# Ledger of designs, part 20: VHH binders against NHL repeat-containing protein 3 (Nhlrc3)

Target 1, 325 residues: NHL repeat-containing protein 3 (Nhlrc3), of Mus musculus (Mouse) (q8cch2)
Amino acid sequence: RFCGSLVSRTFSFHVSWRMEDPLFRLDLGWPKNSEYFTGATFCVAVDSLNGLVYVAQRGDNIPKVLVFSEDGYFLRAWNYTVDTPHGMFVSGTPFEQSVWITDVGSGPYGHTVKKYNSLGDLVQVLGTPGKKGTGLNPLQFDNPAELYVDDTGEMYIVDGDGGLNNRLVKLSQDFMILWLRGENGTGPAKFNIPHSVTLDAVGRVWVADRGNKRLQVFDKDTGEWLGAWDNCFTEEGPSAVRFTPDGKYLIVAQLNLSRLSVLLAPPSGSIGDCSVVSTIQLADQVLPHLLEVDRKTGAVYVAEIGAKQIQKYIPWHSRTPAFGA
Key: E = the ipSAE of ESMFold2; O = the ipSAE of ESMFold2 at other seeds; V2 = 0.75 times the mean of E and O plus 0.25 times the DockQ between their complexes.

## First folded at step 7 (VHH; framework vhh_7nfr_2)

Design d5 (from b3 with S104L; at its last look DockQ between E and O 0.52; V2 from the best seeds 0.00; counts 0 for: pae O 14.8 > 2)
Fold by ESMFold2 at other seeds, look of step 7:
Structure d5 (fold): chain B 325 residues (1-325), chain A 124 residues (1-124)
Amino acid sequence: as target 1 above (325 residues)
Amino acid sequence: QVQLQESGGGLVQPGGSLRLSCAASGFTFSSYWMSWVRQAPGEGREWVSSINSGGGSTYYADSVKGRFTIARDNVKNTLYLLMDSLKSDDTAVYYCARDLGFSLGTYRGYFDYWGQGTQVTVSS
């Protein structure tokens, strides 16, 4: 759009002068190999250290997990042990990256949260494969929707998408329950369809409480309820939430509105009310479900179940044509 | 192809010690939790001990706590069980198992590959 040149004229239309630069722009060149999207794309995760983008899709007799480079080239796929994927997260160290996938429904791998190593081997299964439940010993899930893995290896799981549990579960790196919050309801620390979970840089856990049209916030160490944001979601609840790596913004998806919203991140103290600083209105029936923000680059990858694709948005100032060529 | 090969079993008197080994091949050993499971004559399988993928955390059934020690060598791709203060109730076939299960404490419910087993016999 611009290369350090002033484009506006002083005496032109006032409208051209008032416009602000967008925070993000669509990367029309990503991916290079979109033919591999053969089903409904439900979730996406990024391995920032190795430059990989993992995509999970649903459909009969198709590869369930796709791997692309950050530049958009298809690299590999697998379908074993994945039935009905819902959410994904990439975690680990530079040498031990792991891909976590939640699986839902009544298939043989449903109602689980599964860990794969960087080679795609299944290395851990949380939950009872194919069997929903509410129990804690063994830990059971009912349509676990998403997870977030902190750099410490501690995990936050939202459980789940329209099931029995309506809870946020924190696990240690060895999968012991550290704390648990939630039940079905509308009050503080109660949920209707807890659908996405993320962590900010100041130790707060954010949950997209989709059916209650709000974000709820918890202390990551104690599980104490810290408040909620509902004033930005009066029409529809958030399906996805992530922070930008600089900590300045949250990126939120609203599925049926086919909308992405950029919210101002709150201060380290009281969270106040939410403030929408930008929106991206997508075409009808695109249906942005879950999303991921690359912690290295700030790129936003959006899984669009209606459009059956992943789209990539990059920060407006990540480069200009004069500098980034 | 995943392979687990146990060794080190044998006949030992009560109060004695044995060290079991399990050689692993055909998979990325250091990515997996590993477990020992035993089966006494006429009994079901009983979980004995588990170790996380890096070796930093170990877990034991109550029946073996303080007597057994699990360890792993991720360079040699080998799992170990040091058994001390053996009793006749420890007589069993001991299996090395690849552990995919989530646990609250010491319960293990999802072992996808097993070794052939090694017999431990504690004579009374």
Scores: ipSAE 0.327, ipTM 0.716, lowest interface PAE 4.2, mean pLDDT 87
Fold by ESMFold2, look of step 7:
Structure d5 (fold): chain B 325 residues (1-325), chain A 124 residues (1-124)
Amino acid sequence: as target 1 above (325 residues)
Amino acid sequence: QVQLQESGGGLVQPGGSLRLSCAASGFTFSSYWMSWVRQAPGEGREWVSSINSGGGSTYYADSVKGRFTIARDNVKNTLYLLMDSLKSDDTAVYYCARDLGFSLGTYRGYFDYWGQGTQVTVSS
């Protein structure tokens, strides 16, 4: 301690100051029933209104879709009509609950985007089951990777995880094509493995263009290309992207780095440059694939294909118990 | 458990009208799109009309636009096809189908359950 000698600063306080709180902490108590993770966990979706967490996993002779309470208790599972799940998204109201699942590969239900009720009953199929394609009439997919459903019922599908299409497709609530963008390439509105899609509060569509190591941004109404962020992804492209519910941050997964990055959300005008504000470094080979952010609580659920689990991260100053309910 | 039962078919003269009904049971009717599909003698099955789960959006094959009206009653779990200005080309067996898929443009649904059909015959 050096009173008078070091007027501008003290070394003791600099060390103390460097121990800043992280933005998120791991909820060690979630789930209560991790024994149900019996395969590779590829995706997760959250029904904030009804307190449900959906998980899809891959493996032989196992339940492919698992449903947990937000407190982590296993509720139910199904596998009928699910072959090789890749992405999930929950949409609905308190009166109608639905979960969408993308399915890939050569199984009888592959190359589809499918809607289920909360009990696992199949209610809608987009694409031609088991048959990849590039067509628009009928609409076909080639390994559709993920989707996002807006509050209006409009849908955004990234198509897909390797293969022919490399496109972003917007559908109306009655599944008519409103616009699409993309082909394989590195230029504006071109893709290499468009892998995740989300929407911000100011009408922009964000795509994790994984193979090109960037996020690309589009106007949700016109499909106009608005820019790209690549400077945060020089080592590896994003596999997943979501906004926090307050609109302040993006959460991004980088699969092979086993890393989650928290990025500062841009203003409503120009998107500017990418800025990393926090990083959650996971153990080597955890392999975070896709993720979801609970719109009500800000909790982040991460599907970890290498670790074969789902982990839940909660905001640091949350009053939610660290070990779950 | 899913059951679909059509009724209301029959013989009618050209220019006449019919109302087809389809009683649905064994599933949550209001969660599904529903369709009418027809099959003329010696022909493949032809999509006729579809209606979304809430009944707010309707779709028609070009051959029936302006003449046919699809409707549903989600309280009574019943699908309808109101057919006006009938022509000889409308002669077919009409099927009620649960529709899991819809695509823009030339409609091509994915139908997992069907009724047994009801015969419509347009002749003088």
Scores: ipSAE 0.219, ipTM 0.648, lowest interface PAE 5.8, mean pLDDT 87
ESMFold2 (binder alone), look of step 7: mean pLDDT 84; pTM 0.857
ESMFold2, look of step 8: ipSAE 0.163; ipTM 0.627
ESMFold2 (binder alone), look of step 8: mean pLDDT 84; pTM 0.862
ESMFold2 at other seeds, look of step 8: ipSAE 0.000; ipTM 0.183

Design d6 (from b3 with S104I; at its last look DockQ between E and O 0.01; V2 from the best seeds 0.00; counts 0 for: pae E 16.1 > 2, placed apart)
Fold by ESMFold2, look of step 7:
Structure d6 (fold): chain B 325 residues (1-325), chain A 124 residues (1-124)
Amino acid sequence: as target 1 above (325 residues)
Amino acid sequence: QVQLQESGGGLVQPGGSLRLSCAASGFTFSSYWMSWVRQAPGEGREWVSSINSGGGSTYYADSVKGRFTIARDNVKNTLYLLMDSLKSDDTAVYYCARDLGFSIGTYRGYFDYWGQGTQVTVSS
């Protein structure tokens, strides 16, 4: 009853069935302690160095920030100084960790970008707690959506989700404004709901300009607008964007489509048009909001506000194909 | 148990005013954005207005901007919609909704709990 043989070389084959390796697969074993997802899970960040996964959720009388191991075990939680979390990022060294959380709304801690140590102690506050603003001296925010911190300590903040500012702000490690781009609009370097920000390996800043259904790209040093990708987002704009650690792909969430898209990373130089190489279609109403990619392993963690959970996708580790000859 | 109860609807003449209220219970009202959504006869649901958790930021659909005012009272756990200069096109059932997202534009499908609605009729 044997129907075929496989040959691994570039020549044609006689094959009676098809074999495909997807780029990612769902890790059904993560987390081990899903009972701690008691609210709407808005964001996730990964400390690749120490194997920790941070989750922020919204809800009544529940822990706002959860910490899991990379293997999915719940470790600890905190509520301190977190009202309405929106975005999250982890940066640091082997000896010092920084967990950054954006907080939105006019609650006592809203309109801020806050730094915590791994135990939840508040270390730094950017913005004026509970007070939205457009000012630069001091720097104020209006629903800051997300941030990215590079290895030099320089920061990129998208400000904000539904507020008046609609801007990308670059800060030095000492929180001085190095450059700023944006206002509400559809043209180059203008935004409608700048919602996610990431950095590629060749010095470009990528912004999910969700309301304009595009990604916009800037030079990290000068803030120069380098172009935009819109042809992959005709149905809905991206809510989240991250690069895979090998630099080959971008992972994008489209919230109301309940979809993750894998895009081909562009070369250095001109960015061209975007190309979707794979999709992960989630169940209706899952609502993937923000996501993070583990820089060590390439695992993708997706915060699903509708499903009230975090799902983990791992890179496909293809086995050597069977050889019939 | 999350509960949202709208009131204040009724019949009003064109150019008239109404105030809608939404009583909230079963959750920490001051921690959530709230929205008004309406549904005209035979139409889909249309986003009307949103307000952030503290009440400092308000957002309106173009069709109601300048005529409607959203407000909240976090002591009384009540959401309001003050409607002025009402038009026949404003005739709809108005729903209070708990809002998980507050984005401006086409992405207004983030509501996890809804009220039963209150009828607003603008005629004669």
Scores: ipSAE 0.000, ipTM 0.180, lowest interface PAE 16.1, mean pLDDT 85
Fold by ESMFold2 at other seeds, look of step 7:
Structure d6 (fold): chain B 325 residues (1-325), chain A 124 residues (1-124)
Amino acid sequence: as target 1 above (325 residues)
Amino acid sequence: QVQLQESGGGLVQPGGSLRLSCAASGFTFSSYWMSWVRQAPGEGREWVSSINSGGGSTYYADSVKGRFTIARDNVKNTLYLLMDSLKSDDTAVYYCARDLGFSIGTYRGYFDYWGQGTQVTVSS
């Protein structure tokens, strides 16, 4: 059940001296089966190739991972090896689809980055289940927050949410460390709660450095620090960051403000300064934690731990989503 | 039920060759990294070799590099270990293992299922 415009308004004229066209609208029909959200919904990932949306939630005696169609129908759930999920990412080719989930806390599967096949079978574990650590051999984590996997299979992991490591780790597709950056701090290439990570189309890695109220930017090949954006986050740091598929915008969540911000993507070369082009103010205590942007459609899925749901926003001029169940 | 069954072990003279096989059933073989692990008499288990899920990347312990070759057939759900230039200290029970974690050298992998093992004995 949805409450239509009574529950959701995506734009505010009171913030702007001039009216701007809206960029996104709430998809009131997604999901069809919201009764399956029985816990706090922490993260969401999208399989654009198969039209699937993966949701991870926290709670006792509930399924931890839910799978929906892009049209909002519940399909299946799994959870034996998922304890305290934090972030998710879907990677794959037409021949192999993988769901990556970060697991945190002191439970038996905590402090890991885990890979599942499309059937929910656990097929890879990075880190030592249930044991936090700083080591690199074997690689250990302390509350790994999120990851991004590019088309070559290279991986970027932010490690982590309130732990001691405060680092960005790049791995090869066979999980060898290619480079690593960070420690606790406020200077260049230092972090306080590195919470979300994404890539742009020109080879830059973007990290939501939540506790430092900034985005930091690195060269994807060398790990060289390229700069930071802080002027858009004076009230609160970003909890999530993703690029739109056309490369024109970044979508950022600010958890306690219950706000989504749409930022103008920087040009190639220098990243310049941060520019907010649109703001979506959510209802009080919605608490948007992490989000994902569908690479095919541009739809934005937002995991709302306070509202215990996932909401879907679609580009304003989209009349019909791509065909799917 | 996950099952791994090794075969191809036996008695071989030093300098000889063997091919070990591991038949896999009860799981999607092509989704998993696979490893060979051996246990010599009176010693702990030692990692020998690993292969990624598609077969494109292979890894070897220093003691077997250049002599052993790991391979897989994802159509027949079979893992192989081709062993050349065998030495007496290669004598061990060889196990096929499903590998959920990356394992190299002295590092612990994360092996959730194991076969029963096949004996390889290198002696005259």
Scores: ipSAE 0.211, ipTM 0.654, lowest interface PAE 5.6, mean pLDDT 87
ESMFold2 (binder alone), look of step 7: mean pLDDT 84; pTM 0.855

## First folded at step 8 (VHH; framework vhh_7nfr_2)

Design g1 (from d3 with S53R; at its last look DockQ between E and O 0.80; V2 from the best seeds 0.00; counts 0 for: pae O 9.8 > 2)
Fold by ESMFold2 at other seeds, look of step 8:
Structure g1 (fold): chain B 325 residues (1-325), chain A 124 residues (1-124)
Amino acid sequence: as target 1 above (325 residues)
Amino acid sequence: QVQLQESGGGLVQPGGSLRLSCAASGFTFSSYWMSWVRQAPGEGREWVSSINRGGGSTYYADSVKGRFTIARDNVKNTLYLLMDSLKSDDTAVYYCARDLGFFSGTYRGYFDYWGQGTQVTVSS
């Protein structure tokens, strides 16, 4: 493999003080209440201001959304208006955070992007519940995979996971379409299963174009295509992507490889080539689907649909008061 | 429990004005888009107007643009509809509705809670 713990393989029965520390370590104490993972855990989102971790899982007659503290204690759950969750994102102001959940499939709330307050009350619905479509007036979705909400309230939605649309949609805070990119295809600004979306600090939108085994990059204001990274994904495309809060790394999941990859963040300007700094090889069939990075601490929460759990990774030097301090 | 209570309806002459109010309770009013919907006798419901959470963005059906104004007071938890230049075709029961919405373009729909309605009758 290109990156890995080769020193660990060499010294399986030998402790070496010369080994360099990993970038992240597994938090074995998170969560305290894993018994609440009763279905397939598809996505996770973090409210860093209130120390809350939201988890969505799939299954019949189970709580669809779970809320944990950052320390891993179960707090509450809900399942009303959630049918088949796929992606999540937490957004809001310092005084009130809200949770967005994408919903897919044939249920009454399928093919929607929904907003909840922190108590689980449904506040907003985008799309036509239960009805997939390609239309823009009214806005329709076909298995919307994930979203990102900028601090301005502008939204980026990847639409979708195996549907017909294969597009990136930018919405204003009042949900009007500002720009749209994509159709099914392999060329620039074309997609095959656009599955995850995030922003960097310099105004670029990054899309995990899973079926095309690449990340694609767009200007957040104009929608201009800025390039793509494919050289790190020859075996399998990314299912999830997020930046670390210090802006130094991207965290990427590769679902069927059961692998997490840490990539070097690109410089300002040209995005250059993809560079893998580290990998975390998970056990076979763990299936990391989507993930979130806590903007305050740098902790990485990974939704593992095969293992039916959320795992938390923390920066190796997380005992410092702030990430990058 | 979510409650929406409309008031301010009545009988007015064509060309007249009327102000509807909707008192909201049992939920965080400022977290929701709100809408007015009307229903004339023997007809289906017709979307009239919507307003975003903060009141900064307003939307109107073509039939009422330039004549109706939607507003909200998030301190008093009250939604308003100011109706000017009323026509006999505006005769309807007017409902205040909590709007979970499907927003893009001009179409609005998906209201999970409704008021009892207030009658507006425009007749000479």
Scores: ipSAE 0.006, ipTM 0.426, lowest interface PAE 9.8, mean pLDDT 86
Fold by ESMFold2, look of step 8:
Structure g1 (fold): chain B 325 residues (1-325), chain A 124 residues (1-124)
Amino acid sequence: as target 1 above (325 residues)
Amino acid sequence: QVQLQESGGGLVQPGGSLRLSCAASGFTFSSYWMSWVRQAPGEGREWVSSINRGGGSTYYADSVKGRFTIARDNVKNTLYLLMDSLKSDDTAVYYCARDLGFFSGTYRGYFDYWGQGTQVTVSS
């Protein structure tokens, strides 16, 4: 497909034309065995340090979590206290790996944010298992959608997907509430289905405010609202957001459009307006839900609930020749 | 298989001290919060103290604050409770528990595995 929104193209002459490369290409060799995707694949997370890809899926009597290598080899499955996964995040050091999963719905593990070790053992439970709510003591969630854990162990939780809370919660590494923002609404620091959360390299928290068709931005330390981007999402709100590791781009999924959008990263000061620099249009009804970007390689893993698979996109390698007459 | 084995209980006079230990095996000890819980005769279980994964944060029930110290050794997979200034009200079976819970204003605990307990009796 032709790289549609790339503004650097130069085709002003009737002589031969240079074809512009896309920023990403589909890795057709990933995974090696798609037969392990036996349900709806809702989320994906990457352990860049150990070269592992975690996939969560929903379905009856199937493994809920699958583990693949970055090269696409299936390694193992685990399904202990995972019932209805929605979002995932991998945190840790070379010596301690943690897999965080949000679990939703009315099952005995629902309305929680849970930490697992690499073997699938449940290590920590946030929220009140099986009991949705708005309370902070005890802490309750209502369909928590996703989380981000920074290198300090502090965490950011978007709560939630179709629930009553519509909030962004920051917790310390010992799970004390450091700050909380949001309520249902369309104004600044209000949400409608806060669905994905990530951090940039300069201390800003980005939330995919899916129902309001925007990204909202907050200071990670104070929770201060720093602005919003809505001009790139007039058709459909973002379901997922991540930065590329070089800090140049954001990768956004738009679920009902079956589309991935590559946005130019903002400056360190005022965030300005968003600019779409590339799109990847997927087949109809693929339904990209959540995604993850490998911090080491820039590879993009996309959980496609409609297609019931995970697809991997890799940064483009320059080998495309210029065409002459 | 998760195993928690408490030791160090016994009979002590009021004002005395005891050190309880809990040997852990069958799981990655350093990945879990750990707690002490006690049960006095004829009563329900009462949370006593909790410690985070690395040992940097400790939490105590008001009834024991300033008298008890929780500690852990992640190399030896051992949880400790150092009890000082013991009172007759501290008489109980003390359990080591693996804690999946979190601290959110008021501690709630979520204990999925327990030891067999060790008896502490404070009497003169």
Scores: ipSAE 0.055, ipTM 0.552, lowest interface PAE 7.0, mean pLDDT 86
ESMFold2 (binder alone), look of step 8: mean pLDDT 86; pTM 0.871

Design g2 (from d3 with G105S T106G; at its last look DockQ between E and O 0.66; V2 from the best seeds 0.00; counts 0 for: pae O 6.4 > 2)
Fold by ESMFold2, look of step 8:
Structure g2 (fold): chain B 325 residues (1-325), chain A 124 residues (1-124)
Amino acid sequence: as target 1 above (325 residues)
Amino acid sequence: QVQLQESGGGLVQPGGSLRLSCAASGFTFSSYWMSWVRQAPGEGREWVSSINSGGGSTYYADSVKGRFTIARDNVKNTLYLLMDSLKSDDTAVYYCARDLGFFSSGYRGYFDYWGQGTQVTVSS
């Protein structure tokens, strides 16, 4: 499949087919209720266990959070306590679901990381609503960009998008600080706009260090810096990063390039060098901001600020016959 | 809609014990941290104790540590405060509160719903 040469597929705003089989295809039937995208869509999260997709959008007098089924039907929405959403993550079991939303800016709920139940009831607030800060006791944030919640309930927060902190914070399930890394800078374990965070299956934390045009990697238990990938991002840094559930690929968004990149997951042990195996080039000004990969299906949901929509890509699982398609 | 109803207060001798209860309804009790807060005569409200949503972690103000025990029953949707070795300084109205925050050093809680309170008076 790789005959010693790099073969790339270039796509327009919508994925098109060519000589080589693609890794993903656009789900043209998702969502079935696109009329609910009435603002700028900043983030998306997936509850794989219950088949729900959460979307946060920005705008005045509009629903701030939308909930769709995995089949694309609109189910419900809420506004209360959400001002300027930036990132989302869904965690939980079949018996208890948590929707986490980061909120930024100077509005009354800005500079917080907030937990909701599936009905939109506010359950937990981290940070000081409406007030940025650097403090650790009480814990404060400055434009927290995104979080990842591990199956143990431990949390990783990137703090933040253009703020003063430029840090990665690990919290226990009861929100105590376990470790913290970062300050503004370009060296190891320093950040410029740490914008997205995810975990791989072997205990490594990956941070999209957007302003430094790299991904940085840390040990999830110790916070030890394990290296960085910059060679795939010479034009622009990643705005979003997630692993596919099979562990074979990373999906990365590059916001201003309007591009999604599929990277080969690193080998066991060393992280090695970055390798791009596929790209999805979107139309200019689509602006893919953050994304989520469904742990169950491998579907990729992309929040497109410029296009004001969420698009869903699904793994290619079967070949299409040339004559009967 | 959200309802918190305290009970179990009363008059007690120094060194005595009381058990406060808080019946919760109108929300998913097991999803929330819960706290006890008290207000002594002429004073502001003082955080007493907190318990996480599952009941596995408990936290206490220095003034009550070792004497008070917070507990919850997520089946009966009830929060408890067991108060032993009571002192006159424990005289206060005790409130059950739903806590959107979490315990940390210097944290004062972020309480969105409160009960009406129950009076505890420690007097010989």
Scores: ipSAE 0.167, ipTM 0.632, lowest interface PAE 6.0, mean pLDDT 87
Fold by ESMFold2 at other seeds, look of step 8:
Structure g2 (fold): chain B 325 residues (1-325), chain A 124 residues (1-124)
Amino acid sequence: as target 1 above (325 residues)
Amino acid sequence: QVQLQESGGGLVQPGGSLRLSCAASGFTFSSYWMSWVRQAPGEGREWVSSINSGGGSTYYADSVKGRFTIARDNVKNTLYLLMDSLKSDDTAVYYCARDLGFFSSGYRGYFDYWGQGTQVTVSS
């Protein structure tokens, strides 16, 4: 049977599949405590070092941030400094963990990028709570969509989701602007709804330029535009992008198609053209918004705002679950 | 409960020096940026200086750059402001503040907790 919080799940069997074996399979046992998904689940982040999964959801009078173990057990939650979460990212070491959450809209916590410790204590605020803006001194945001934090502490913020800024901002670990790219537009280094950001292993920054139906690529050190991929997104733009830890693939969500796409990662030189290796077609109205890939295991966690859940996909060649051992 | 307690203010002549201290308790001091903010009588509060959580980066208002030095001791949970070459327009109440925000290269924090302040008076 469907659990009460598992709104929609698609199981398809394709007897004439002519592609390679599936790269990922759904982990039906995750989470153990789906009853905590009481709102629309917008984003997910993974602490691979400590085996934790953070989820942010929207709704009235509900816990806004949920924390699960990698095995799927609910651990803790918090709510009062988070109102309309959009994206999140986990960074840290064994000595310090940081959970970053973007907050949008005109509520008292909106237009900010906020840092929390693993217990939910607010540690840092970027932007002015409740006040959107375009300025750089002070740095303001207009619906910041997502961020990525590098191991050096440098940060990449896409700003934003339906706001006026349409930019990619790189910050030092002390939150000084190192470089900034973008404005509203369709040309190189222009954006329409820059919605997700990630890094590859060879120093490139990848942005899901959702409204322009493309991924754009930048040099992480200089901010120089390196190219774009658009041929895989003619029907709908990417809402989320991440690399697999082995560097072989990109995982992309296309929200209104209820689809996840696995793309072949480009070589370290020219990015070439995009190539779809595999597709996971979800049930209609599941609406995958943002996703995260566990850097240790390759597991993919998908925030499904339509289905009001997080689903976990694991590499298909992973060890058979406990039934055989 | 977060507590910030300033000390070291007083009366000093122009060209003189003072060292302000701020004892912190009730929170993990080493996780937060800390700032000094001052307020002269009848004026708004003016940001003076900030230091990042580890102490490796320091920031100063143009009015004090080269004369003031911010420092922290994360073992003793104490913030410092070393004030040299003091001028009459440095006369103010100086506040220690916990800094939750950053507003670009012009750095203006979002301060959620404040000390009671310590008076610095520069006069002949």
Scores: ipSAE 0.132, ipTM 0.596, lowest interface PAE 6.4, mean pLDDT 87
ESMFold2 (binder alone), look of step 8: mean pLDDT 84; pTM 0.855

